VHH binders against Global nitrogen regulator NrpRI (nrpRI). Designs and how they scored, part 4

Target 1, 323 residues: Global nitrogen regulator NrpRI (nrpRI), of Methanosarcina mazei (q8pxy1)
Amino acid sequence: MMDPQIERKLIEIMRVIHESDKPIGARAIADELNNRGYDIGERAVRYHLRILDERGFTRKHGYAGRTLTDLGENEMNDALIGDRFGFVISRIEEMAFRTTYNPETDKGDVVVNISYFDKDDFETVIELISYTAHAGYMISPRVRIFEEDSLEMSLPPGKIGIATVCSVTFDGLLLKAGIPVEPAYGGILQIENKKPARFLDLISYSGTSIDPIKIFMNRTPTSVLEVLEKGEGKILANMRQINSSAYEMTGKILKKAEKVGLAGCITLGEIDEYLLGAPVETGKFGAAVVGGINGICALEETGIEIETNPISTMLDYQTMKEI

## First folded at step 1 (VHH)

Design e09 (framework vhh_etentamig_d1)
Fold by ESMFold2-Fast, scan of step 1:
Structure e09 (fold): chain B 323 residues (1-323), chain A 120 residues (1-120)
Amino acid sequence: as target 1 above (323 residues)
Amino acid sequence: EVQLLESGGGLVQPGGSLRLSCAASGFAFSSYAMSWVRQAPGKGPEWVSGISTSGGKTYYADSVKGRFTISRDNSKNTLYLQMNSLRAEDTAVYYCARHFGYTTRYFDLRGQGTLVTVSS
């Protein structure tokens, strides 16, 4: 599980890098942090920089040091804007509340992730996302494309945006039926013979201002391409906890959603039992769902540069088109 | 329906002050963190200041820290930027922006902008 102290130090290191006019090295970062009251050595800073590199927040410039990537800049700014610790959970709660989609009518707003990529990569992006969705490793095969001249949102020049359905949509569906859902973990799920086997790694949503799914997106140990080819490998998945009294109603709602193409629920656990190796609180059951961005992870595995904002906004599901 | 409208820009001498306003409509303003972003002639956009949903926390770019003050009135769906000790380098079109997901770089809504010119 992610240590809040580690998270805070990563953010402070990013601040030092952001404030530098040029690439900055581990020693200079350590010296600056010590001036700010942190007792941290160069070796510890190097370990934290490797974590930032692994998550895609920093870029190496040989011996000159590191700079922030666009994703790193965004994460640092998000940490500064957040009202308090728990910003990620607050965002999930907000988006779940704003969800209006009704699987009985196939109408209303769903929660989406937005990804940005170079226009030149468009055909490859659409093809691979389509394959991943039809293989069952995304929540829905429906997407929405935003071109540079879109009036709906601001895009960087030369980029195209794509909206994919976010797993928080399930939190919203259940909330509207009177069922509160607790986000528990983002994680890496092992697939064997095209079926879920066990969680290999988990990061708790409580105690972090960085979304666990964002952490796994950059240099994540996913192997979605391997899963697509061989039916074995690693994908992103989330786990939720739900009160045992809602067990029967939850199953009913998720089955209705599956019939209209929202088929991201991998499995429901039994009351008071671990789910796929993940712990579940007494009096609750677990629900494991695919990460809504597994198709984006597959693209990153091919070397395509993509920035993703999970739990980004609401879209009318009827305006999203099958690919 | 969903829009942001900025006002309060104009020509001002170095050392002067201006107060920008942004009227929000068509969405739950109190549910969004908001920012001011500026774009100087011939340059890319620069984030200037941000404010939490409640207004309890404010953040500033180093270039404006100590000179600018961001605030909001959720009852009036309005965002403000008080700009003091203005410099020629503050000349830009100032945009009100609604944050998009967890990021401050990409905005899912921004206004038409209001021009601020600082010159003698």
Scores: ipSAE 0.000, ipTM 0.155, lowest interface PAE 17.0, mean pLDDT 80

Design e11 (framework vhh_etentamig_d1)
Fold by ESMFold2-Fast, scan of step 1:
Structure e11 (fold): chain B 323 residues (1-323), chain A 124 residues (1-124)
Amino acid sequence: as target 1 above (323 residues)
Amino acid sequence: EVQLLESGGGLVQPGGSLRLSCAASGFTFGSYAMSWVRQAPGKGPEWVSGISGYGGSTYYADSVKGRFTISRDNSKNTLYLQMNSLRAEDTAVYYCAKDRGIWGTTPYYTFDYRGQGTLVTVSS
């Protein structure tokens, strides 16, 4: 049985092929992946290309290389939306790179989560997401609604989609300014007196086969409604590590983003110090933000069935409506 | 267009074993991850297990991990669930489900299609 690392390599190879405007060969794919920080040789790429060929995702063009088939294009697009067993770090890197939003101009693309729910729940969904965002437990009060007949997004019958801003948008803002960001932990954050107090549980991004935030959504109950009513309880949050040399610039960028509504209770730690109980590597500082789906967690707490694809796609922030 | 037909359910005593099968048609079987989902009487559906399109990755709900084994035969367009050490709480209708992509499914993703189901009753 193939190991999980092969699955990660297959999707990364498909991404490189997808981005090529011409058929691309194994050597060029390996070179591109190495440029992106992956340690993979031409021989391994050829092996993975045979698997993709066998699955019908790639088409051979003799010596010229491979292109994605229609099935492969659909799968590639689906993989960018979904959380695919160990591909979370690669997806974070891709979406951060695709972020073009500039808080000084209030223009460009942000990273969003996509959630789906029954049409009958629409009013409750909008009200509770609005309330959660304005209370400061989401990244932004702007959303985008996708109706049943939307051509922008494929929806299951009888469903409505909603896009909410993803915290990976901050990774993208910092990357655009030359600051690399390392995802560290997803977790459950205790709120006391309406302020972050401590992480109760943490899951490392490097130690899981699925998104840590998804694990917490499935297994560990949040109490977002309690936080909204009493200022006490448990929410989703995640933590990043950033090189200490970027400390001042990071603070400046995040302050500018806050002025245009991209907030989410951002907390910066001191260099080399634990942040809210979470460990930080030597030479780095922690940056903690509320999870972009806390409003969705609140909806689940009311008994509403809602399905979420985190880090799903890019949307022009100007097209998102403040609620 | 897509058709999924489950079989292999039945009555079994606690501690016993059953093997479920799902015959798939109407799509390129090996290009999609597949799952087993169950629904106990009076309860909502629960995701049980998932397998990638090529069979290299398998995933299990905590309630069945170590007892159930998911597998597939892409040459026969068939999905299997080997259920060992069965408990009364495993009593449910078991559904075969098609995922959106090749890599597998998560417990709360909506599935495109599911079959008619096969009843498993664990009782003395």
Scores: ipSAE 0.000, ipTM 0.126, lowest interface PAE 18.9, mean pLDDT 78

Design h01 (framework vhh_h_nbbcii10_fgla)
Fold by ESMFold2-Fast, scan of step 1:
Structure h01 (fold): chain B 323 residues (1-323), chain A 124 residues (1-124)
Amino acid sequence: as target 1 above (323 residues)
Amino acid sequence: QVQLVESGGGLVQPGGSLRLSCAASGFTFSRYSSYALGWFRQAPGQGLEAVAAISGSGGSTYYADSVKGRFTISRDNSKNTLYLQMNSLRAEDTAVYYCAAGYWPTGRYSYDYWGQGTLVTVSS
């Protein structure tokens, strides 16, 4: 689980790197932070730089030092908006509240992730996302495509944007039915014989300014292609905790969502029991949901370069087309 | 509301050229339109294959690897017409060619309107 004080220091180190005109080393970062009133030494900065390297937020330039990656710049900017601690929980709460999709009517807004690719990869992207979604490792087979000259979304030249449904949509569906949901963990889930087996790695949503899924997407290897081919391997998944009094209603809502193509809930736990090795508080039950970007992870496994913003925005589900 | 009518198909020898046209009615070609326009084909005994597509604004194009460098997609907003210029034709290009209008994915499920198709035969 990630300590809030560590997350704060990571953000401040990224700020120093961002403000540098050239690659910057650990000693220079420590000196600059001390000049700003932080009490930190070079050894501690080196420790934090390794964490940033592991998360893919920094790029090493030999002896010259480090710069921020595009992912690092995006995370720094996101972390500076509002409350730095619990920012991810606040974002999830905001997007869940903005969710208007109703499975009874098949109308309303869902939460989406936005990814960008080179347009030359477009056919491979669509086919692999379709394959992953129809195999059950994404929330929905519906996507929205954005062209580089689209008035709906501005894109870098030569890029195509794709929106995929985010698992936070389920938080919103449950909230609208009066069921409060507690996001617990993002993680790497082991699949065996096409069934969830156990979480191999977990990061708590509580007390973090960095989305656990962004961390795993960048750092920890998935094997979605292996899961598609053999029914075994590693995927992204999230776990939620819900009060035991909502057990029956939660099951009904998730089953209705599945029937209209929102089929991301792969395991609903028993009351008071651990789910797939992950802790569940007394008086609650767990719900494990596939990560909405597993198809994107599969593309990365093939060597395709991707930029992804999870929990990015809202889209009217009826404007998304099935692939 | 939307109708698409293909023309220009026929018999051509290997190495030859052919230009397909698709006349659209029920909507106007505009740089502000999000309607993508595309060409799909279905060879005898095969499934439907995306060939080429052009964004509603004309700013982005897609080509299948099998036709890159040989085929060119274009549009004429004044004539409300989509074109496919096919050069260096091969026997494997023999298919019924369909014009389609919809949103940008190359997959057929993203296109809401389809023409009836025009046959292109590359032989002898």
Scores: ipSAE 0.000, ipTM 0.166, lowest interface PAE 15.4, mean pLDDT 80

Design h02 (framework vhh_h_nbbcii10_fgla)
Fold by ESMFold2-Fast, scan of step 1:
Structure h02 (fold): chain B 323 residues (1-323), chain A 126 residues (1-126)
Amino acid sequence: as target 1 above (323 residues)
Amino acid sequence: QVQLVESGGGLVQPGGSLRLSCAASGFTFSYTSSYALGWFRQAPGQGLEAVAAISWSGGSTYYADSVKGRFTISRDNSKNTLYLQMNSLRAEDTAVYYCAARTYGLYRSPSDYNYWGQGTLVTVSS
């Protein structure tokens, strides 16, 4: 597992290489980073370039320098989804704190993902998201639609937005009950006979996805459509770790949430035991939850162009409509 | 230098009116730079609260319940200017008023606004 400060520097180096119109060397990269306010020398850049080479993100061109590989370009695009590297952990903490939804009263704010797409795709998007949600592969069947010119959501021209419930809502529910939750892994979960079988790929939240092996395996596309039709295939899911002392209270809260339509918890593990092949620390238990964007993954599988901001904002759950 | 500059604040008696203006400097209002514009305020000893917001075309507006029917937000994209017409002012409207702009793709909480003004003080007192 690599230091988060090193991971941040790797992303910034890849950004500089991406912005170059020709191969770029370590000194030129260091100079550009210093111009952007980073205090980094050529030797440190050379060290980081070796890591990028080992990960398959960069290609060497002798003394002319480096370019990004296709793998590196894809990793950089994924890493730029937020304000900065490490964004996901910081955002999870912020959004969990901002969660006010109470399943007892059916009132308050939930965490949402925001996706946007061409208005021409609207009917297909709604139909497929509805199908995925009612099959149980999203957190909730409630969505909110944003047309162009909404104050609640800023959209690129010609786009429509949709909010779907994010799994971080569960982190918020548990936090408000005094239960700290550790995001452990995002991953690809194999479904067999409509039941979870095992995680195929795992990415640690404490060390971000800048690992060629993890990215290479994550390039195995989801097959949400196959799961919907045949009960077999691959979905996005994530794993949380929770202290063993909170075991019973966690189960009760998640059952209450399920009763009001927040039904994305796949299963709770046993204390001190691996869950679906994923490691769990001693003194903790795992909780596996469906990814809040599985319906969006299904749309991408059909070739629809859709862009998503995960863990995007808070919405009052009562303003979201069941589809 | 990218900046928003408020003007029009000052001392006014209860029941009076003020018109605040906010001008962009160093950038031009566009769908990508200033999709939504808003007014926020902070009263002494209190947190920052949203007062009003307006979308790019002016087709969507938001008002806090405390100001509905009294305040009107408007924008002139050709002049890079945002306005807040404040009528029937009350002592509880006393605050520093900030204008803010956000790019497309962001939600309306204060942390989602990219450009902020320095603030202008409005005091409602007899």
Scores: ipSAE 0.006, ipTM 0.410, lowest interface PAE 10.7, mean pLDDT 81

Design h03 (framework vhh_h_nbbcii10_fgla)
Fold by ESMFold2-Fast, scan of step 1:
Parts: structure tokens; C-alpha cells; sequence
Structure h03 (fold): chain B 323 residues (1-323), chain A 126 residues (1-126)
């Protein structure tokens, strides 16, 4: 099983090969990727090219380099279709629309991420997710556990699944109240003295030709464990833009959500003001929300193997348990 | 700054028992929050190897195959103390034993642990 970061690099390499008029070699591919902002060397490109060769996506032309096979062209075109139709924005919109949770009644469906891991890691997973949530770097301390014999989820043998609340739940809460929310940026947020300080890196949901989740590239990885231990470091966060007319109502709804444990909104900006260094369109205000998978990032930092499907499905919040 | 102090080492005959202790202080231990803790050893002429590890809460443990069934790792978070109960000791268990702490380490790679004690010598000989 491939690392998601590797899969992303494979797609980018295929794009470079597709755009080439001639067979292209590893050095030229590395140079072009570096011109596009990727930090990748020729050796790493050679490794990825072997994977593409093995999958039948590329054809080797001796020293001249690679071209895409028909299968590789089809796979790349399928990947690019999602980008062209605004796949990630459409998914966010769909999940927000399906959100039915009402903080006044504590009833309804929330958006969740699904992660799965080896059952032997169960206690460490629960402890670290709980600690990350209670420290304020996840949306909610409620989770739902799926065992390998679960009728609701098909899991590989020896694995346990965990559902954690996704930040898109806030988009849904606001939409239900008649407030449209615009996803603006995914990014890396610097924490200092246990407080948000500034965004270090930002990728626009509307300003890129590919899914920000798939192409988010950062020379500096997250350091959630450092934040939990020392109160400083880097976490995942995203920013939303909301029309200024909804400012007061948005604040009231988020306060109500916080009372029932949905406390992932770490900063609400002022109208027409930048938020944590991130630009906000005139006539709008920003809302910075922790990434729903920060606890999962912390687990990855410990070396635990964990696979995550973000913005995965809906779950009844009443079936999720406090940890 | 995190400080780890081992004690309980010494000379013991084959088949005997020893209990090692590690007293922890500083860092998040001062705030009532604990680290993941482990025992590592270095035998004469050998590299550093993992012996046992225990999660922050104490509910999950790891043991090297060479010590499974003979050694028991435990912790008392109220005293910020880590223990290693060593039973059925063998000559091959002779080593300097180190206590190590990591904020959230669950694995046996020495490079993953940020804080180390000074070590305590265990000699198994008649």
C-alpha cells in the first residue's frame, strides 16, 4: 500500500510526461517539478518512475526517458477530471448540505473523517486523539469506533476504524441557518504560547488547478506533538470566508456549537481584515478552523501507520462517544 | 528540562530477580502529564537495544522477544516513576539499562526518544 504523498507525486510526474513533446528523463522531470514549486531530486523521480512503469502507466525509451502508455493517459485524464469539475469544492458542498446537526437539540448528522489502523495501536490512538481534542486542536472529543466485524464498515483484518468530526461540519451548521460559507484556504498554522500566531503556508481552494488536499506541499511538516508538549509548533488549519452580513449570526451559532463540544473554530476575524496573515476578500470576514485530522497527524508523527479518508461520510453525532 | 534517574541495578545470580526504578521530573511531569517511557540496554561490546516500553497511561506495553514472559514494565504516574521487574535473569541480560522518555513514542527506535537517564549496571554472574 502506497503512501498518499507518493500517489500525489506520481500524478504530478505523469502530468510533466504528458506535457512533454518527446520522451522525458528523470533529471528533466525533476527540473520541471522544481520550476513548479516542488522540492524533489532526480533520485526520487527515478524511484517514482519505476512505480509508474510497474503499474503500466509509463513506457521506457532507453536513455531518452519515458512516455505515458494509453493506460497512463487514461489514469491521468481521470485524475484531472476531478480537478476540472472542482471536485474538492463539490465534495465540501455536498457534505455541508447533508449536515443536519442542531446544537440546540444535540441531534443530527455531522461530517466525519474515517481513519483505520492496527488494533494493537488502539490505546495509543485513543489517548493521543483525546489529548489533541481536549487541547483544542480537533473539532470534537467525540469519536466512533468500528471493529473489524462491523456491519457498517468493511475493514481489513486486524484493523480498527475511527470516525472523527470533520471541520466541514461548521459549513453545514451555518448553511442550515441560511449562511453560505466559502472555503478559502488549507494551510499550516504556527502556534505560539498555545495560541494561533500566523499561517506559514496557504493553498487556495479556488486558486489552484488541482485539489489542495492532494497537492499541498510544505517544506515544513506538521509538529502537532511539539504543540501538545511545548505549546509551540505547526498544525493543520483551514480558513473560510463568510459575507459580512452574517457576522453577528455566525458568532452566535459558533458559540452554541462550542457549548456542545464542537470547538474547532480557533479564530473569527473582523470584517475586511486579514486573519492570521491570510487574505480576506473585501465585504467578508474570515474564520480559521483547526484541521479535523490534527490528532491523526500527531499519530503519524509517532510512527503509527494510519490511513485516513477525510470528508468521508455522515454520522449521527449521538452515536459518537466522548473520549 | 526532563530528568531521568535510574536505580536498582547490581550483581545477581542466574535465575535471580531485580527491580529497576526510574524517577522522572521536569518538563510536563511537573504539570501532572506523563511521557511515554521505555527501557533500553547496552550489553558489553553490543549496540543499544530496546527492552520494554509503556504508554503514557500504562495500558499498552511492548517487550522485546528476548525478555517476553520474564520482564514486566509498569509505571506509577502519581510518583512519576517507571519500573522494570526482571525475573529469571540470564547471563545474556548483563548490560547497562537506560530509562528513556518521549512525549508520545510508542516504538523501539532509540533515536525517537528525546530524554535519557545516566544508566544503571546489571550484572548476572555467579
Amino acid sequence: as target 1 above (323 residues)
Amino acid sequence: QVQLVESGGGLVQPGGSLRLSCAASGGTFSSGYSYALGWFRQAPGQGLEAVAAISRSGGSTYYADSVKGRFTISRDNSKNTLYLQMNSLRAEDTAVYYCAADFWSGYRTPAKYDYWGQGTLVTVSS
Scores: ipSAE 0.000, ipTM 0.312, lowest interface PAE 10.9, mean pLDDT 80

Design h04 (framework vhh_h_nbbcii10_fgla)
Fold by ESMFold2-Fast, scan of step 1:
Structure h04 (fold): chain B 323 residues (1-323), chain A 125 residues (1-125)
Amino acid sequence: as target 1 above (323 residues)
Amino acid sequence: QVQLVESGGGLVQPGGSLRLSCAASGFTYSSYSTYALGWFRQAPGQGLEAVAAITSSGGRTYYADSVKGRFTISRDNSKNTLYLQMNSLRAEDTAVYYCAAKPYLSFGTGQYDYWGQGTLVTVSS
C-alpha cells in the first residue's frame, strides 16, 4: 500500500520515460520534471525508479537508463486516460453555458479541445483524426488548424495546433433547449463488433477527484487503433444523466445535431435502466457520448507525442473545416 | 461542387516531355486542405493505374515504379492547380490521364472521390 504522494510521483516519472524514444536515466528524468515545475532531485527519482522496477513497470538498460515494460506502458496509458478525464463540474457548466451553436441554422460556437504536436507529424495526425472521426469515434470531422505563426494562438516553435470538438458541446445544445444535463461518468468503453458493449471503468464526476492510487487497480488502456482495424477494443466515452421528462426532446435535438456532423452520441438508454453497465438514477435516462479526444488517443498509440488541453475554449463551428 | 479539369495532353515523340495541369474548383489547395491529389492513367485495353500522388502540404509524394525518376508531381495552392511533369516519355506511357482528389490526407493509391474527365497522352515512335 503506497502513500498517495509517492503514487503521483511514480506516474509523472513513468510519463517522462514513456515520452522518451530511448532509455533515460535518473538525472535526465529529474531535469525534465524540474522543467515541468516539479521540485525533485536525482536521488528521489532513483528511489522511485526502484519502486517501478519492483512492480515490473520499468526495464534496466545498464548505464543507458530505463524504458517502460509492456506492463508499465499499460499502467502509464491508464494514468494518462485518468488525467484526460480531469473535468471539473464547474468547468463543464461554464463551457455548456458559453455554447451558442444551433444545429437548425448550423451557426454558433462549440466547445473544443486544443492539441499540440510537431509539424513533422502533421500528415499522420490529420489522417488518423479524420479516419477516427469518420468511423464514428469523435464528436465531429470538423477541425481547425493553428500554424506556428497564427494570430489566433501562441504556439511553441516547431509545433502546430489542432482544435477538435468536445463532448461538452452536447451539454450546451441541450441546455440551450431548456434541458439540464448531469455529467455522470467518464470511462473506458468496450467496443465489440463495431458496437458499444459495456463500460470497463468509470470515474464519477460528482464528489470525486481523480486519485492516482486508482490508476494501479488493474485497469486497461485505450485501443482505438484496434477498434478502427477490427471493430473491437477500448475507447474513451462518457455518460450523462437526463431527467425522464426530457426523453423525447433530447432524442430530437441529438438527431438534428447528427445531420450537421455532431454525431458523438453513441446511444441513449431507457428510462430508469442502467446504460452499458453504468448506473442511472431513478427518474433519469443515460446518454453515452464518445470522448472528444479518441483520435488523439489513436495518435498516442502510434507513439506520436501530442499534448492536449481538454475543454479548452469556444470556437465558431463555421470556421472549422471538414477533414 | 468539386470539379477537376485536366489540360496539356497531346501527341509527343519518345524521349520527349509534357506537363499536365489540373485546375480545381469547389475547394482550395491551401496547406490546411485535407484534399490529397493524384494522377491516374488508363492505357488502351488495360485497367486504371495510379501514377503519382501528393499530400495537401506538398511534403510527401508517391510515384509508381514505372514512372519514378521520370515524372514529378507538384501543386500550386495559390492557383488551385496540380501539375504532372512527364520527362523521358515512352510508348508504354500512352494513356488517358485522370486528375483525382480525396478529402483525406494521403499519398499513394486509395479511394478517390472526385475525378476529372481525363486528357489523352499519345507517345508515338
Scores: ipSAE 0.000, ipTM 0.134, lowest interface PAE 17.1, mean pLDDT 78

